# Ledger of designs, part 21: miniprotein binders against Peroxisomal membrane associated protein 20 (pmp20)

Target 1, 156 residues: Peroxisomal membrane associated protein 20 (pmp20), of Schizosaccharomyces pombe (o14313)
Amino acid sequence: MVAVGSTLPKVTLWENKPEEVVEFPSQGKFIIVGVPGAFTPPCSSQVPGYIANEKQFAAKGISGIYVVAVNDVFVTKAWKKSFDGGEQSGVHFVADWNGEFTKAFDAGFDASGLLGPLRSKRYAAVVENGKVVKVFIENEVTDVDISSADKVLSSL
Below, E stands for the ipSAE of ESMFold2; O stands for the ipSAE of OpenDDE; V2 stands for 0.75 times the mean of E and O plus 0.25 times the DockQ between their complexes.

## First folded at step 21 (miniprotein)

Design DD2 (from BB1 with V19I; at its last look DockQ between E and O 0.96; V2 from the best seeds 0.84)
Fold by OpenDDE base, look of step 21:
Structure DD2 (fold): chain B 156 residues (1-156), chain A 95 residues (1-95)
Amino acid sequence: as target 1 above (156 residues)
Amino acid sequence: MRIYIEVEITDPKTGEVYIYFFNVDSPERLEELLKELMQRIKERGVKKIEVRVRADDPELARELAELIVRIFKELGFTNIRVEIRGNEIRVTAEL
């Protein structure tokens, strides 16, 4: 289970291209959205809310939103583009293709029945100055409720 | 059935407050979740904890309150206080 009050794991993550490394901000307030997999139906129902409410999150002091999936950069990039307004959105679609971040963040589960041996649980995390201050963890990975953009936004 | 859980943890060193948000679909799942979480919190040296639970109805709320108190006692928490207001439960405890 993701530990509140802990510092973020220092793990390499990628966005857009295999050679493009993305780093989480060391200062300020931002959100990580963990999803089981790109293009899966529940994840595709969750993410549009974050894209649509990007400005509202910014108004609450959120400097960035990072969707993290155990997928390669080609998949995450294509997934971002598949959403209306996704390509133009400032929401980051981050590839954790080795699952190192997901493991280190203690957010992994065995999805060998559908997606593969390691995928991310569905969660949202509010990070402030490098520490996890709030975590929203769904009961089942198919549930989209407390980790939805509306619920997270209302908690800020 | 939908049960919403908020766990507020105070860092013993800094005094900062951190919050878990969970949902569960049964009392049994709540028990599993809380036992795991509380054990980890205990190991981290947290001394004060607050658990807020919202249930579907007042009867379920009472059942869940009893469950939470039992879990806290089993794990060695003391100064357990319970407040029930309708379908909302607030439990505070110390280690």
Scores: ipSAE 0.825, ipTM 0.920, lowest interface PAE 0.4, mean pLDDT 93
Fold by ESMFold2, look of step 21:
Structure DD2 (fold): chain B 156 residues (1-156), chain A 95 residues (1-95)
Amino acid sequence: as target 1 above (156 residues)
Amino acid sequence: MRIYIEVEITDPKTGEVYIYFFNVDSPERLEELLKELMQRIKERGVKKIEVRVRADDPELARELAELIVRIFKELGFTNIRVEIRGNEIRVTAEL
């Protein structure tokens, strides 16, 4: 499972376009939201909460929200655009196309029955000054509960 | 049923506090989760741990308190303290 107190894996991630690499802040607080797959109904029910609460998260000192999916960047970009307010949102939709970040972060599971051989479990992580300080891990991949925007926000 | 768990650990070198938030659907899943997690935090030289649990049923909460205490004893934790408030429990321990 994702380890609190750890630093983030040194693995390349992408957003928006194939040449654009994600640069996580080295200082301050930000959130990683791991999801099993773009466009799936549970993930599509969870992400609007993070978009709608961007200002509330910022008021708590959160500098950015990074939704990470084991999908290519064309999929994650299209997924962002599919949400009301998605194109205008500061929420990062991050592509972990080969699953290397997810595997190194110990957040993977075998989704061969539906999505593919490696997908991300559903979690949220609060990262402060380069270290994971809080982790919210769902018991069931299909549940949006402890990792919802409201639950994470209330912990801050 | 749903069981909400918060596990706080203190880094012995820095004094920093880190928190896991979980939900599980049975006492058996809680036991499995805590045993796995405690193995990892013992390897880090943890000095102090706090487990907070919320169950929908106060009688289940009492059962879970007993389970957590047994797990902590099995893993060699000492100074185990239990506080119960309705369906919410807090167990603290030191290694």
Scores: ipSAE 0.772, ipTM 0.898, lowest interface PAE 0.9, mean pLDDT 89
ESMFold2 (binder alone), look of step 21: mean pLDDT 78; pTM 0.751

Design DD3 (from BB1 with F21Y; at its last look DockQ between E and O 0.97; V2 from the best seeds 0.86)
Fold by OpenDDE base, look of step 21:
Structure DD3 (fold): chain B 156 residues (1-156), chain A 95 residues (1-95)
Amino acid sequence: as target 1 above (156 residues)
Amino acid sequence: MRIYIEVEITDPKTGEVYVYYFNVDSPERLEELLKELMQRIKERGVKKIEVRVRADDPELARELAELIVRIFKELGFTNIRVEIRGNEIRVTAEL
């Protein structure tokens, strides 16, 4: 289980291209959205809310939103583009293709029955100055409730 | 059935407050979750904790309150206080 009050793991992550490394901000307030997998139906129902409310999050002091999936960078890039307004959105779609971040963040589960041996639980995390201050963890990975954009936004 | 859980943890070193948000679909799942979480919190040296629980079924409030108190006692928490307001339960405790 993700530990609130802990610092974020220092793990390499990628966005858009295999050679393009993305780093979380060391200062300021931002959100990480963990999803089981790109193009899966529940994840595709969750993410549009973050894209649609990007400005509202910014008004609450959120400097960035990072969707993290245990998928390769080609899949996450294509997934971003598949959403209306996704390509133009400032929401980051981050590839954790080795699952190192997911493991280090203690957000992994065995999805060998459908998606593979390691995928991310469904969660949202509010990070401030490199420290996890709030975590929203769904009971089941198919649930989209407390980790939805509306619920997270209302908590800020 | 949906049960919503908020766990507020005070950092013993900094005094900062951190919050877990959970949802569960049964009292049994709540028990499992809280036992695991509270054990980890205890191991981290947390001294003050607040748990808020809201159930969509108001008849479960008393049962859930008793469950939470039992878990806290089993883990060695003291100064346990319970407040029930409708379908919302608030439990505070110290280590």
Scores: ipSAE 0.851, ipTM 0.933, lowest interface PAE 0.4, mean pLDDT 93
Fold by ESMFold2, look of step 21:
Structure DD3 (fold): chain B 156 residues (1-156), chain A 95 residues (1-95)
Amino acid sequence: as target 1 above (156 residues)
Amino acid sequence: MRIYIEVEITDPKTGEVYVYYFNVDSPERLEELLKELMQRIKERGVKKIEVRVRADDPELARELAELIVRIFKELGFTNIRVEIRGNEIRVTAEL
């Protein structure tokens, strides 16, 4: 499982296009949201909840929200655009195409029955000054409960 | 059933506080989770732990409190303090 107090894996991640790498802040607070896969129907309001609450998160000192999926960058870009307000949103939709970040973050599960040999569990992590300070891990990867935007926001 | 768990650990060197948030659907899953997590926490040299649990009802909360205390004793934790308030449990312990 994801280790609180740890630093983030030093693994390349992508957003928007193949040439654009993600640079996580070294200072301040931000959120990583791990999801089993892009374009799976959102359970209730997980991803839309993060988009809708960007201002509320910013008011709590959150400088960025990074949704990470084991998909390629073309998929994650199209997925962002599929949401109401997604294209205008500051929420990062991040591609972990080979699952290396997910594996190194100890957040993977075997989804061979539907999605592929390695996918991300559903989780949220609050990162402060380069360290994981809070992590929210769903019991079932199909549930949106403890890792929902409103639950994470209420903890801040 | 739904069981919500918060596990708060304090870095003994810096005093920094870190928190895990979980949900589980059974006492058996809670026991499995806590045993795995507490073993990882012990290996990191953490000395102070607070576990907060919210259950569906007060009777389940009392059952879970007894379970958590037994797990902590089995794993060598000391200074175990338990507070039960309705559906909610707070357990603090030290290594």
Scores: ipSAE 0.800, ipTM 0.902, lowest interface PAE 0.8, mean pLDDT 89
ESMFold2 (binder alone), look of step 21: mean pLDDT 78; pTM 0.745

Design DD4 (from BB1 with D25T; at its last look DockQ between E and O 0.98; V2 from the best seeds 0.00; counts 0 for: sugar tag NVT 23)
Fold by ESMFold2, look of step 21:
Structure DD4 (fold): chain B 156 residues (1-156), chain A 95 residues (1-95)
Amino acid sequence: as target 1 above (156 residues)
Amino acid sequence: MRIYIEVEITDPKTGEVYVYFFNVTSPERLEELLKELMQRIKERGVKKIEVRVRADDPELARELAELIVRIFKELGFTNIRVEIRGNEIRVTAEL
């Protein structure tokens, strides 16, 4: 499982287009939201809460929100656009197409029964000055409960 | 059935505090989770742990408190202190 107190894996991630690399901030406080897959109903019910609460998160000192999925960048970009307000949102939709970040972060599970061999568990992580200070891990990957925007916001 | 768990650990070298938040749907899942997590915590040399649990009702809370204490004793924790208030449990322990 994701280790609190650890630094983030140094693994390449993408956003918007295949040549565009995303980097997590080295300082400040931000959120990673790990999801089993773009366009799936549970993930699509969870993410609007983070978009809708961007200002509330910013008021708590959150400089950015990064939704990470084991999908390619064409999928994650299209997924962002599918939400009301998604195109205008500052929320990052991050592609971990080969699952290397998810694997190194110890956040993967075998989804071979439905989605594919490696997918991300559903979690949220609060990262402060390069270290994981809080992590919220769902009991079932299909559940949206402890990792919802409201629950994470309430902990800040 | 919903069981909400917060596990707070203190880094022994820096004094920094880190928190896990979980939900589980049975005492058996709580036991599996805590055994896995506590093994990882022991491997890191963590000496001080606080576990906070919220159960659906006070009877379940008392049962979970007994389960948590048993797990901690099996894993070699000492100075185990338990506070139960209604459906909420706080357990502190040391290695």
Scores: ipSAE 0.806, ipTM 0.908, lowest interface PAE 0.7, mean pLDDT 90
Fold by OpenDDE base, look of step 21:
Structure DD4 (fold): chain B 156 residues (1-156), chain A 95 residues (1-95)
Amino acid sequence: as target 1 above (156 residues)
Amino acid sequence: MRIYIEVEITDPKTGEVYVYFFNVTSPERLEELLKELMQRIKERGVKKIEVRVRADDPELARELAELIVRIFKELGFTNIRVEIRGNEIRVTAEL
C-alpha cells in the first residue's frame, strides 16, 4: 500500500496529448485521486464531486487536483470532456498508460477479470511539498466512500 | 456494516504526523489490514502510533479494541493505552 510520509515517485505522466508531460508540484498542497478506470461507473460517480468542489478545495489551500488512471491520454481526455463542466474544470485528468506511477506508488491491483492486468486502486492522497501526508484507501475498488470529495474535503 | 479506521503515524526523525484512512466491512478484514500495516510501520522505525476506529455497530467496540490490542502486543508494541467512547475506539502504542 501507499506509504504516508514518502516522497512521490518520479515517473513520467501525460495529459491531453501523448507529447504533453504533466508534473506534480514540488511545493504546496495538492490532491491525487486514483481511479480504477475512465468511464467505469464507480469512477464516474466519484469524480464529479471533485469537479464541483474545486473552489472549496482551493479555499483550503489545495493548489490542484489530479485524477490518475491507468488509461491512455485519448481516453482520459475524452473522459474529462464527458463530465458537465469537465472541459472547463481545472481538475487534471492524468494518463498513467504504462501504470508506472501506479506501481511505484504501490496502488496497483490485478483487474484482469474486468479492466486488465494492472489498474489503480481507488484512493485519494494529500501531498504537501512532495510528501504524502494523508491517504484514503478504499477497501473495495467498487466502493466510493472515504475517497469521495466530500469526505476528503471534510478532513482538511 | 462499516468500520472506519484512522492511523496516525509520527515520523521518528521529523516529528511530523501522517495519517491513513481506511474502511472495512468486517472485523476479520480489519485484522488483516492492521497486521500488514503495523508490520510495515514497525519496519520503518516508527515509534509512536495512534489508531482510531469507529464502527456503525456500537456492540463491536469492545471486540475491536481487544483485537487491536492483541495485534499491537503480537508485534512488540508497548505502553498500549485504550479508550472506548461509545462506538469510537482509540488505541495508542509505542515501540
Scores: ipSAE 0.834, ipTM 0.922, lowest interface PAE 0.4, mean pLDDT 93
ESMFold2 (binder alone), look of step 21: mean pLDDT 76; pTM 0.727

Design DD5 (from BB1 with I9V; at its last look DockQ between E and O 0.96; V2 from the best seeds 0.83)
Fold by ESMFold2, look of step 21:
Structure DD5 (fold): chain B 156 residues (1-156), chain A 95 residues (1-95)
Amino acid sequence: as target 1 above (156 residues)
Amino acid sequence: MRIYIEVEVTDPKTGEVYVYFFNVDSPERLEELLKELMQRIKERGVKKIEVRVRADDPELARELAELIVRIFKELGFTNIRVEIRGNEIRVTAEL
């Protein structure tokens, strides 16, 4: 499982288009939201809360929100666009296309029954100055409960 | 059932406090979770742990407290302290 107090894996991640690399901030406070897959109903029910609360997160010192999925960048871009307000949102929709970040972050599970051999568990992580300070891990990947925007925001 | 767990980990070098938040649906899942987590925590040299649990009812809370104490003893933790307030449990322990 994801280790609190650890630094993030140094793995290249993508957003918007194949040549656009995501770099996590080395300073400040931001959130990673790991999801089992773009366009799935539970993931699509969770993400609007993060979009709607961008200003509330910013008021708590959160400089960015990064939704990470084991999908290619064309899928994550289309997924962002599918949300009301998604195109204008500052929320990053991040592609971990081969699952390397998810593996290195120790957040993977076998989804071979439906989604594919490797997908992300549902989690949220608060990262401060390059270190994981809080992690919220769902028991069931289909549940949006402890990793919801409201629960994470209330912990800040 | 839903069991909510917070595990506070204190960095022995800096004193910084880090927190895991979990939900599980059974005492068996709690046991699996805690055994895995505590082994990883021991491997990182962490010496002090606080576990907070919220259960559905006071009887479940007492059952979970007994389970957590057994797990901590099996893993070599000492100075185990338990406080129960209705549905809520706090367990602190040291290596």
Scores: ipSAE 0.791, ipTM 0.903, lowest interface PAE 0.8, mean pLDDT 90
Fold by OpenDDE base, look of step 21:
Structure DD5 (fold): chain B 156 residues (1-156), chain A 95 residues (1-95)
Amino acid sequence: as target 1 above (156 residues)
Amino acid sequence: MRIYIEVEVTDPKTGEVYVYFFNVDSPERLEELLKELMQRIKERGVKKIEVRVRADDPELARELAELIVRIFKELGFTNIRVEIRGNEIRVTAEL
């Protein structure tokens, strides 16, 4: 379970291309959305809310939204493009293809029955100045409730 | 059935308040979750905790309150205070 008040793990993450490294902001407020997998039905129902409410999040001081999945950059890039307005969106689709961030963030689970030996639990995290200040963790990875964009937005 | 859980943790060094949000579908799952979480929080040296629980079934409020208090006592928390207002439960405790 992710520890609130902890500093974010310093691990390499990627976006768009294998050679393109993405870093979380060291200052300011942003959101991480952990998802079990790109193109999976529950994840595809969760993410559109963040894309649609990007401006509302920004109005509340959120400088960025980062969707993190244990998938390669080709999959996460294609997934972003599969959403209406996804390609134009400022929402980041981040590839944790080795699951290092997911492990370090203590958000991993064994999904060998469907997705593979390591995937991310479904969660949302509010990060401020490098520290996790709020965490929303779903009981079941198939549930999209407290980690939904509407619920997270209402808590800010 | 859906139970919503909010756990506020006060950082012992900075005094900042951080929050966990959970949902569960049974009292048994709540117990499992809270036991694990509270144990970890204790190990981190946290001294003040507040737990807020809201159940969609108001009849469970008393049962859930008793469950939370039991968990806190078992883990060595003191100054346990309980407030029940309808389907919302608030429990505060110290180490």
Scores: ipSAE 0.794, ipTM 0.905, lowest interface PAE 0.4, mean pLDDT 92
ESMFold2 (binder alone), look of step 21: mean pLDDT 78; pTM 0.744

Design DD6 (from BB1 with Q39A; at its last look DockQ between E and O 0.98; V2 from the best seeds 0.85)
Fold by OpenDDE base, look of step 21:
Structure DD6 (fold): chain B 156 residues (1-156), chain A 95 residues (1-95)
Amino acid sequence: as target 1 above (156 residues)
Amino acid sequence: MRIYIEVEITDPKTGEVYVYFFNVDSPERLEELLKELMARIKERGVKKIEVRVRADDPELARELAELIVRIFKELGFTNIRVEIRGNEIRVTAEL
């Protein structure tokens, strides 16, 4: 289980290209959205809400939104583009292709029955000045409820 | 059945408040989740905790309140206080 009050793991993450490293902000408030897998139906139902409400999140002081999946960078890039307005969106689609962040964040589960031996649980996390201050963890990875954009937004 | 859980943790060093949000579909799952979480919280040296639970109905709320209190007692928490308002439960405890 993700530990609130902890500092974010310092692991390498990627976006858009294999050589393009993405870093989380060290200061300010932002959101991490953990998803089991790109192009999976529940994840594809969750993410549009964050894209659609990007301005509303910004109005509440959220400087960025980072969708993190245990997928390669080619998949996450393609996934971003598959959404209406996705390519133009400021929402980050981050590849954790080795699952190092997911493991370090204690958000992993065994998805060998469908997706592979390691995938991310479904969660949202509010990070402030490098510390996790709020965590929304779904009971089942197929559930999209408390980690939805609407629920997270209403809690800010 | 859907049970919503909010766990507020006060950092003993900084006084900062951190929050977990969970949902579960049964009292049994709630017990499992809380036992795991509270054990970890205890290990971290947290001294003050608040659990808020929203249930489907007042009867379930009462059952869940009793369950939470039992878990806190088993884990060695003290000064346990319970407030039940309809289908909402608030339990506070200290270590």
Scores: ipSAE 0.805, ipTM 0.912, lowest interface PAE 0.4, mean pLDDT 92
Fold by ESMFold2, look of step 21:
Structure DD6 (fold): chain B 156 residues (1-156), chain A 95 residues (1-95)
Amino acid sequence: as target 1 above (156 residues)
Amino acid sequence: MRIYIEVEITDPKTGEVYVYFFNVDSPERLEELLKELMARIKERGVKKIEVRVRADDPELARELAELIVRIFKELGFTNIRVEIRGNEIRVTAEL
Protein backbone atom coordinates (compact mmCIF):
# COMPACT_ATOMS: atom_id res chain seq x y z
CA MET B 1 0.00 0.00 0.00
CA VAL B 2 0.99 3.66 -0.38
CA ALA B 3 3.47 4.56 2.41
CA VAL B 4 2.92 7.72 4.44
CA GLY B 5 6.13 9.59 5.18
CA SER B 6 7.63 8.47 1.87
CA THR B 7 8.78 10.54 -1.07
CA LEU B 8 7.11 10.19 -4.47
CA PRO B 9 8.37 7.77 -7.13
CA LYS B 10 10.62 9.34 -9.74
CA VAL B 11 8.59 8.20 -12.75
CA THR B 12 7.70 10.09 -15.94
CA LEU B 13 4.09 11.29 -16.19
CA TRP B 14 2.27 13.19 -18.94
CA GLU B 15 -0.41 15.84 -19.28
CA ASN B 16 -2.32 17.41 -22.22
CA LYS B 17 -0.21 15.94 -25.05
CA PRO B 18 2.33 13.14 -25.57
CA GLU B 19 5.39 15.40 -25.44
CA GLU B 20 4.34 17.26 -22.28
CA VAL B 21 5.88 15.85 -19.10
CA VAL B 22 4.41 16.83 -15.75
CA GLU B 23 6.46 17.20 -12.56
CA PHE B 24 5.10 17.26 -9.03
CA PRO B 25 6.11 20.31 -6.96
CA SER B 26 9.09 19.82 -4.63
CA GLN B 27 7.68 22.36 -2.14
CA GLY B 28 4.30 23.22 -0.75
CA LYS B 29 1.20 21.09 -0.26
CA PHE B 30 -0.69 19.34 -3.07
CA ILE B 31 -3.05 16.42 -3.64
CA ILE B 32 -2.77 13.30 -5.79
CA VAL B 33 -6.07 11.58 -6.61
CA GLY B 34 -5.54 8.07 -7.95
CA VAL B 35 -8.42 6.68 -9.99
CA PRO B 36 -9.06 3.29 -11.65
CA GLY B 37 -9.88 4.78 -15.03
CA ALA B 38 -10.92 7.88 -16.96
CA PHE B 39 -14.60 8.07 -18.03
CA THR B 40 -15.73 5.31 -15.66
CA PRO B 41 -18.88 6.26 -13.70
CA PRO B 42 -17.31 6.23 -10.18
CA CYS B 43 -14.26 8.26 -11.29
CA SER B 44 -16.53 10.68 -13.16
CA SER B 45 -18.65 11.14 -10.01
CA GLN B 46 -15.58 11.88 -7.84
CA VAL B 47 -13.67 14.41 -9.97
CA PRO B 48 -16.30 17.21 -10.18
CA GLY B 49 -15.94 17.77 -6.42
CA TYR B 50 -12.23 18.53 -6.84
CA ILE B 51 -12.90 20.92 -9.73
CA ALA B 52 -15.70 22.70 -7.86
CA ASN B 53 -13.62 23.07 -4.67
CA GLU B 54 -10.33 24.33 -6.17
CA LYS B 55 -10.59 27.65 -4.30
CA GLN B 56 -11.49 25.96 -1.01
CA PHE B 57 -8.48 23.67 -1.36
CA ALA B 58 -6.29 26.67 -2.18
CA ALA B 59 -7.56 28.40 0.98
CA LYS B 60 -6.24 25.38 2.90
CA GLY B 61 -2.82 25.78 1.28
CA ILE B 62 -3.22 23.25 -1.55
CA SER B 63 -1.16 24.46 -4.50
CA GLY B 64 -2.37 21.82 -6.97
CA ILE B 65 -4.59 18.78 -7.51
CA TYR B 66 -3.32 15.92 -9.72
CA VAL B 67 -5.77 13.27 -10.90
CA VAL B 68 -3.72 10.25 -11.98
CA ALA B 69 -5.15 7.54 -14.22
CA VAL B 70 -3.59 4.56 -15.99
CA ASN B 71 -4.70 5.86 -19.40
CA ASP B 72 -2.92 7.58 -22.26
CA VAL B 73 -2.76 11.36 -22.45
CA PHE B 74 -5.35 11.60 -25.25
CA VAL B 75 -7.87 9.89 -22.97
CA THR B 76 -7.05 11.96 -19.86
CA LYS B 77 -7.20 15.21 -21.86
CA ALA B 78 -10.59 14.32 -23.35
CA TRP B 79 -11.82 13.29 -19.90
CA LYS B 80 -10.85 16.67 -18.40
CA LYS B 81 -12.75 18.47 -21.21
CA SER B 82 -15.84 16.34 -20.59
CA PHE B 83 -16.48 17.98 -17.20
CA ASP B 84 -18.31 21.26 -16.75
CA GLY B 85 -15.54 23.77 -16.14
CA GLY B 86 -12.90 21.11 -16.81
CA GLU B 87 -11.00 22.83 -19.59
CA GLN B 88 -10.71 26.03 -17.52
CA SER B 89 -9.84 24.14 -14.33
CA GLY B 90 -6.39 24.18 -12.77
CA VAL B 91 -6.83 20.50 -11.82
CA HIS B 92 -4.16 18.41 -13.56
CA PHE B 93 -5.32 15.30 -15.40
CA VAL B 94 -2.23 13.15 -15.43
CA ALA B 95 -1.56 10.17 -17.68
CA ASP B 96 0.25 7.17 -16.23
CA TRP B 97 -0.22 5.28 -19.49
CA ASN B 98 2.19 2.42 -18.67
CA GLY B 99 1.15 2.20 -14.99
CA GLU B 100 4.74 2.70 -13.79
CA PHE B 101 3.94 5.52 -11.35
CA THR B 102 0.98 3.59 -9.94
CA LYS B 103 3.08 0.44 -9.49
CA ALA B 104 5.99 2.31 -7.90
CA PHE B 105 3.55 4.13 -5.56
CA ASP B 106 2.22 0.70 -4.49
CA ALA B 107 -1.29 1.72 -5.52
CA GLY B 108 -2.05 -0.77 -8.31
CA PHE B 109 -4.49 -3.62 -8.67
CA ASP B 110 -5.23 -6.21 -11.35
CA ALA B 111 -8.21 -4.91 -13.36
CA SER B 112 -7.99 -7.53 -16.13
CA GLY B 113 -11.53 -8.75 -15.36
CA LEU B 114 -13.11 -5.44 -16.44
CA LEU B 115 -10.81 -2.50 -17.24
CA GLY B 116 -7.99 -4.42 -18.91
CA PRO B 117 -4.42 -4.20 -17.65
CA LEU B 118 -3.15 -3.04 -14.28
CA ARG B 119 -5.02 -0.01 -12.93
CA SER B 120 -4.89 2.31 -9.94
CA LYS B 121 -6.78 1.75 -6.72
CA ARG B 122 -8.91 4.70 -5.61
CA TYR B 123 -7.00 6.91 -3.22
CA ALA B 124 -6.14 10.46 -2.33
CA ALA B 125 -2.74 11.54 -1.02
CA VAL B 126 -1.76 14.84 0.54
CA VAL B 127 1.88 15.59 -0.23
CA GLU B 128 3.79 18.24 1.69
CA ASN B 129 7.31 19.33 0.75
CA GLY B 130 7.82 16.15 -1.26
CA LYS B 131 6.56 13.74 1.44
CA VAL B 132 3.24 11.89 1.65
CA VAL B 133 1.61 13.12 4.87
CA LYS B 134 -1.95 11.76 4.50
CA VAL B 135 -3.40 8.90 2.46
CA PHE B 136 -7.07 8.02 1.97
CA ILE B 137 -7.53 4.50 0.58
CA GLU B 138 -10.94 3.18 -0.50
CA ASN B 139 -11.92 -0.34 0.53
CA GLU B 140 -13.32 -0.97 -2.94
CA VAL B 141 -12.22 0.65 -6.19
CA THR B 142 -15.89 1.42 -6.94
CA ASP B 143 -16.34 3.33 -3.67
CA VAL B 144 -16.23 7.14 -3.66
CA ASP B 145 -16.26 7.83 0.06
CA ILE B 146 -13.15 8.73 2.09
CA SER B 147 -11.28 9.88 -1.05
CA SER B 148 -14.05 12.28 -2.11
CA ALA B 149 -13.19 15.96 -2.33
CA ASP B 150 -15.34 16.91 0.67
CA LYS B 151 -13.78 14.23 2.91
CA VAL B 152 -10.23 15.17 1.94
CA LEU B 153 -11.00 18.90 2.31
CA SER B 154 -12.45 18.35 5.79
CA SER B 155 -9.16 16.78 6.92
CA LEU B 156 -7.11 19.86 6.06
CA MET A 1 -21.60 -2.11 7.90
CA ARG A 2 -19.03 0.67 7.59
CA ILE A 3 -15.92 1.04 9.76
CA TYR A 4 -13.80 4.18 9.41
CA ILE A 5 -10.17 3.98 10.53
CA GLU A 6 -7.54 6.65 11.01
CA VAL A 7 -3.99 5.46 11.75
CA GLU A 8 -1.66 8.16 12.97
CA ILE A 9 2.07 7.46 13.15
CA THR A 10 4.84 9.67 14.46
CA ASP A 11 8.24 9.69 12.78
CA PRO A 12 10.65 8.81 15.63
CA LYS A 13 13.42 11.02 14.19
CA THR A 14 11.57 14.24 13.30
CA GLY A 15 8.35 14.00 15.34
CA GLU A 16 6.37 14.52 12.12
CA VAL A 17 2.86 13.07 12.12
CA TYR A 18 1.49 11.04 9.19
CA VAL A 19 -2.06 9.72 8.80
CA TYR A 20 -3.77 6.89 6.93
CA PHE A 21 -7.54 7.02 6.37
CA PHE A 22 -9.35 3.78 5.53
CA ASN A 23 -12.85 2.43 5.27
CA VAL A 24 -13.64 -1.28 5.65
CA ASP A 25 -16.84 -3.34 5.66
CA SER A 26 -16.06 -5.97 8.32
CA PRO A 27 -14.01 -6.69 11.47
CA GLU A 28 -12.13 -9.36 9.48
CA ARG A 29 -11.11 -6.75 6.88
CA LEU A 30 -10.02 -4.41 9.70
CA GLU A 31 -7.80 -7.15 11.16
CA GLU A 32 -6.19 -7.88 7.77
CA LEU A 33 -5.59 -4.18 7.17
CA LEU A 34 -4.05 -3.49 10.57
CA LYS A 35 -1.75 -6.54 10.42
CA GLU A 36 -0.47 -5.56 6.98
CA LEU A 37 -0.01 -1.92 7.97
CA MET A 38 1.67 -2.67 11.32
CA ALA A 39 4.18 -4.97 9.63
CA ARG A 40 5.19 -2.13 7.27
CA ILE A 41 5.32 0.39 10.13
CA LYS A 42 7.60 -1.87 12.21
CA GLU A 43 10.08 -2.07 9.33
CA ARG A 44 10.33 1.75 9.40
CA GLY A 45 11.13 1.93 13.14
CA VAL A 46 7.93 3.74 14.15
CA LYS A 47 7.56 3.83 17.95
CA LYS A 48 4.21 5.55 18.57
CA ILE A 49 0.87 4.76 16.94
CA GLU A 50 -2.67 6.02 17.39
CA VAL A 51 -5.66 4.23 15.84
CA ARG A 52 -9.05 5.93 15.74
CA VAL A 53 -12.08 3.89 14.67
CA ARG A 54 -15.71 4.85 14.11
CA ALA A 55 -18.22 2.00 14.04
CA ASP A 56 -21.95 1.96 13.21
CA ASP A 57 -22.96 1.26 16.85
CA PRO A 58 -21.43 1.16 20.37
CA GLU A 59 -21.57 -2.65 20.67
CA LEU A 60 -19.53 -3.07 17.49
CA ALA A 61 -17.13 -0.38 18.75
CA ARG A 62 -16.47 -2.39 21.96
CA GLU A 63 -15.87 -5.56 19.91
CA LEU A 64 -13.48 -3.71 17.58
CA ALA A 65 -11.61 -2.23 20.53
CA GLU A 66 -11.03 -5.75 21.90
CA LEU A 67 -9.91 -6.90 18.44
CA ILE A 68 -7.44 -4.00 18.07
CA VAL A 69 -5.97 -4.61 21.52
CA ARG A 70 -5.54 -8.32 20.71
CA ILE A 71 -3.81 -7.48 17.41
CA PHE A 72 -1.47 -5.00 19.09
CA LYS A 73 -0.54 -7.47 21.83
CA GLU A 74 0.13 -10.23 19.28
CA LEU A 75 2.40 -7.86 17.35
CA GLY A 76 4.40 -6.91 20.46
CA PHE A 77 3.03 -3.42 21.15
CA THR A 78 3.14 -2.12 24.74
CA ASN A 79 1.54 0.70 26.76
CA ILE A 80 -1.77 0.03 25.04
CA ARG A 81 -4.39 2.63 26.00
CA VAL A 82 -8.04 2.40 24.98
CA GLU A 83 -10.67 5.14 25.07
CA ILE A 84 -14.24 4.41 23.98
CA ARG A 85 -16.90 7.07 23.44
CA GLY A 86 -20.14 5.67 22.04
CA ASN A 87 -19.30 4.34 18.57
CA GLU A 88 -15.81 5.85 18.52
CA ILE A 89 -12.56 4.20 19.70
CA ARG A 90 -9.08 5.61 20.25
CA VAL A 91 -6.21 3.17 20.82
CA THR A 92 -2.63 4.30 21.42
CA ALA A 93 0.35 1.97 21.60
CA GLU A 94 4.12 1.87 21.59
CA LEU A 95 6.83 -0.46 20.27
Scores: ipSAE 0.821, ipTM 0.914, lowest interface PAE 0.7, mean pLDDT 91
ESMFold2 (binder alone), look of step 21: mean pLDDT 78; pTM 0.752

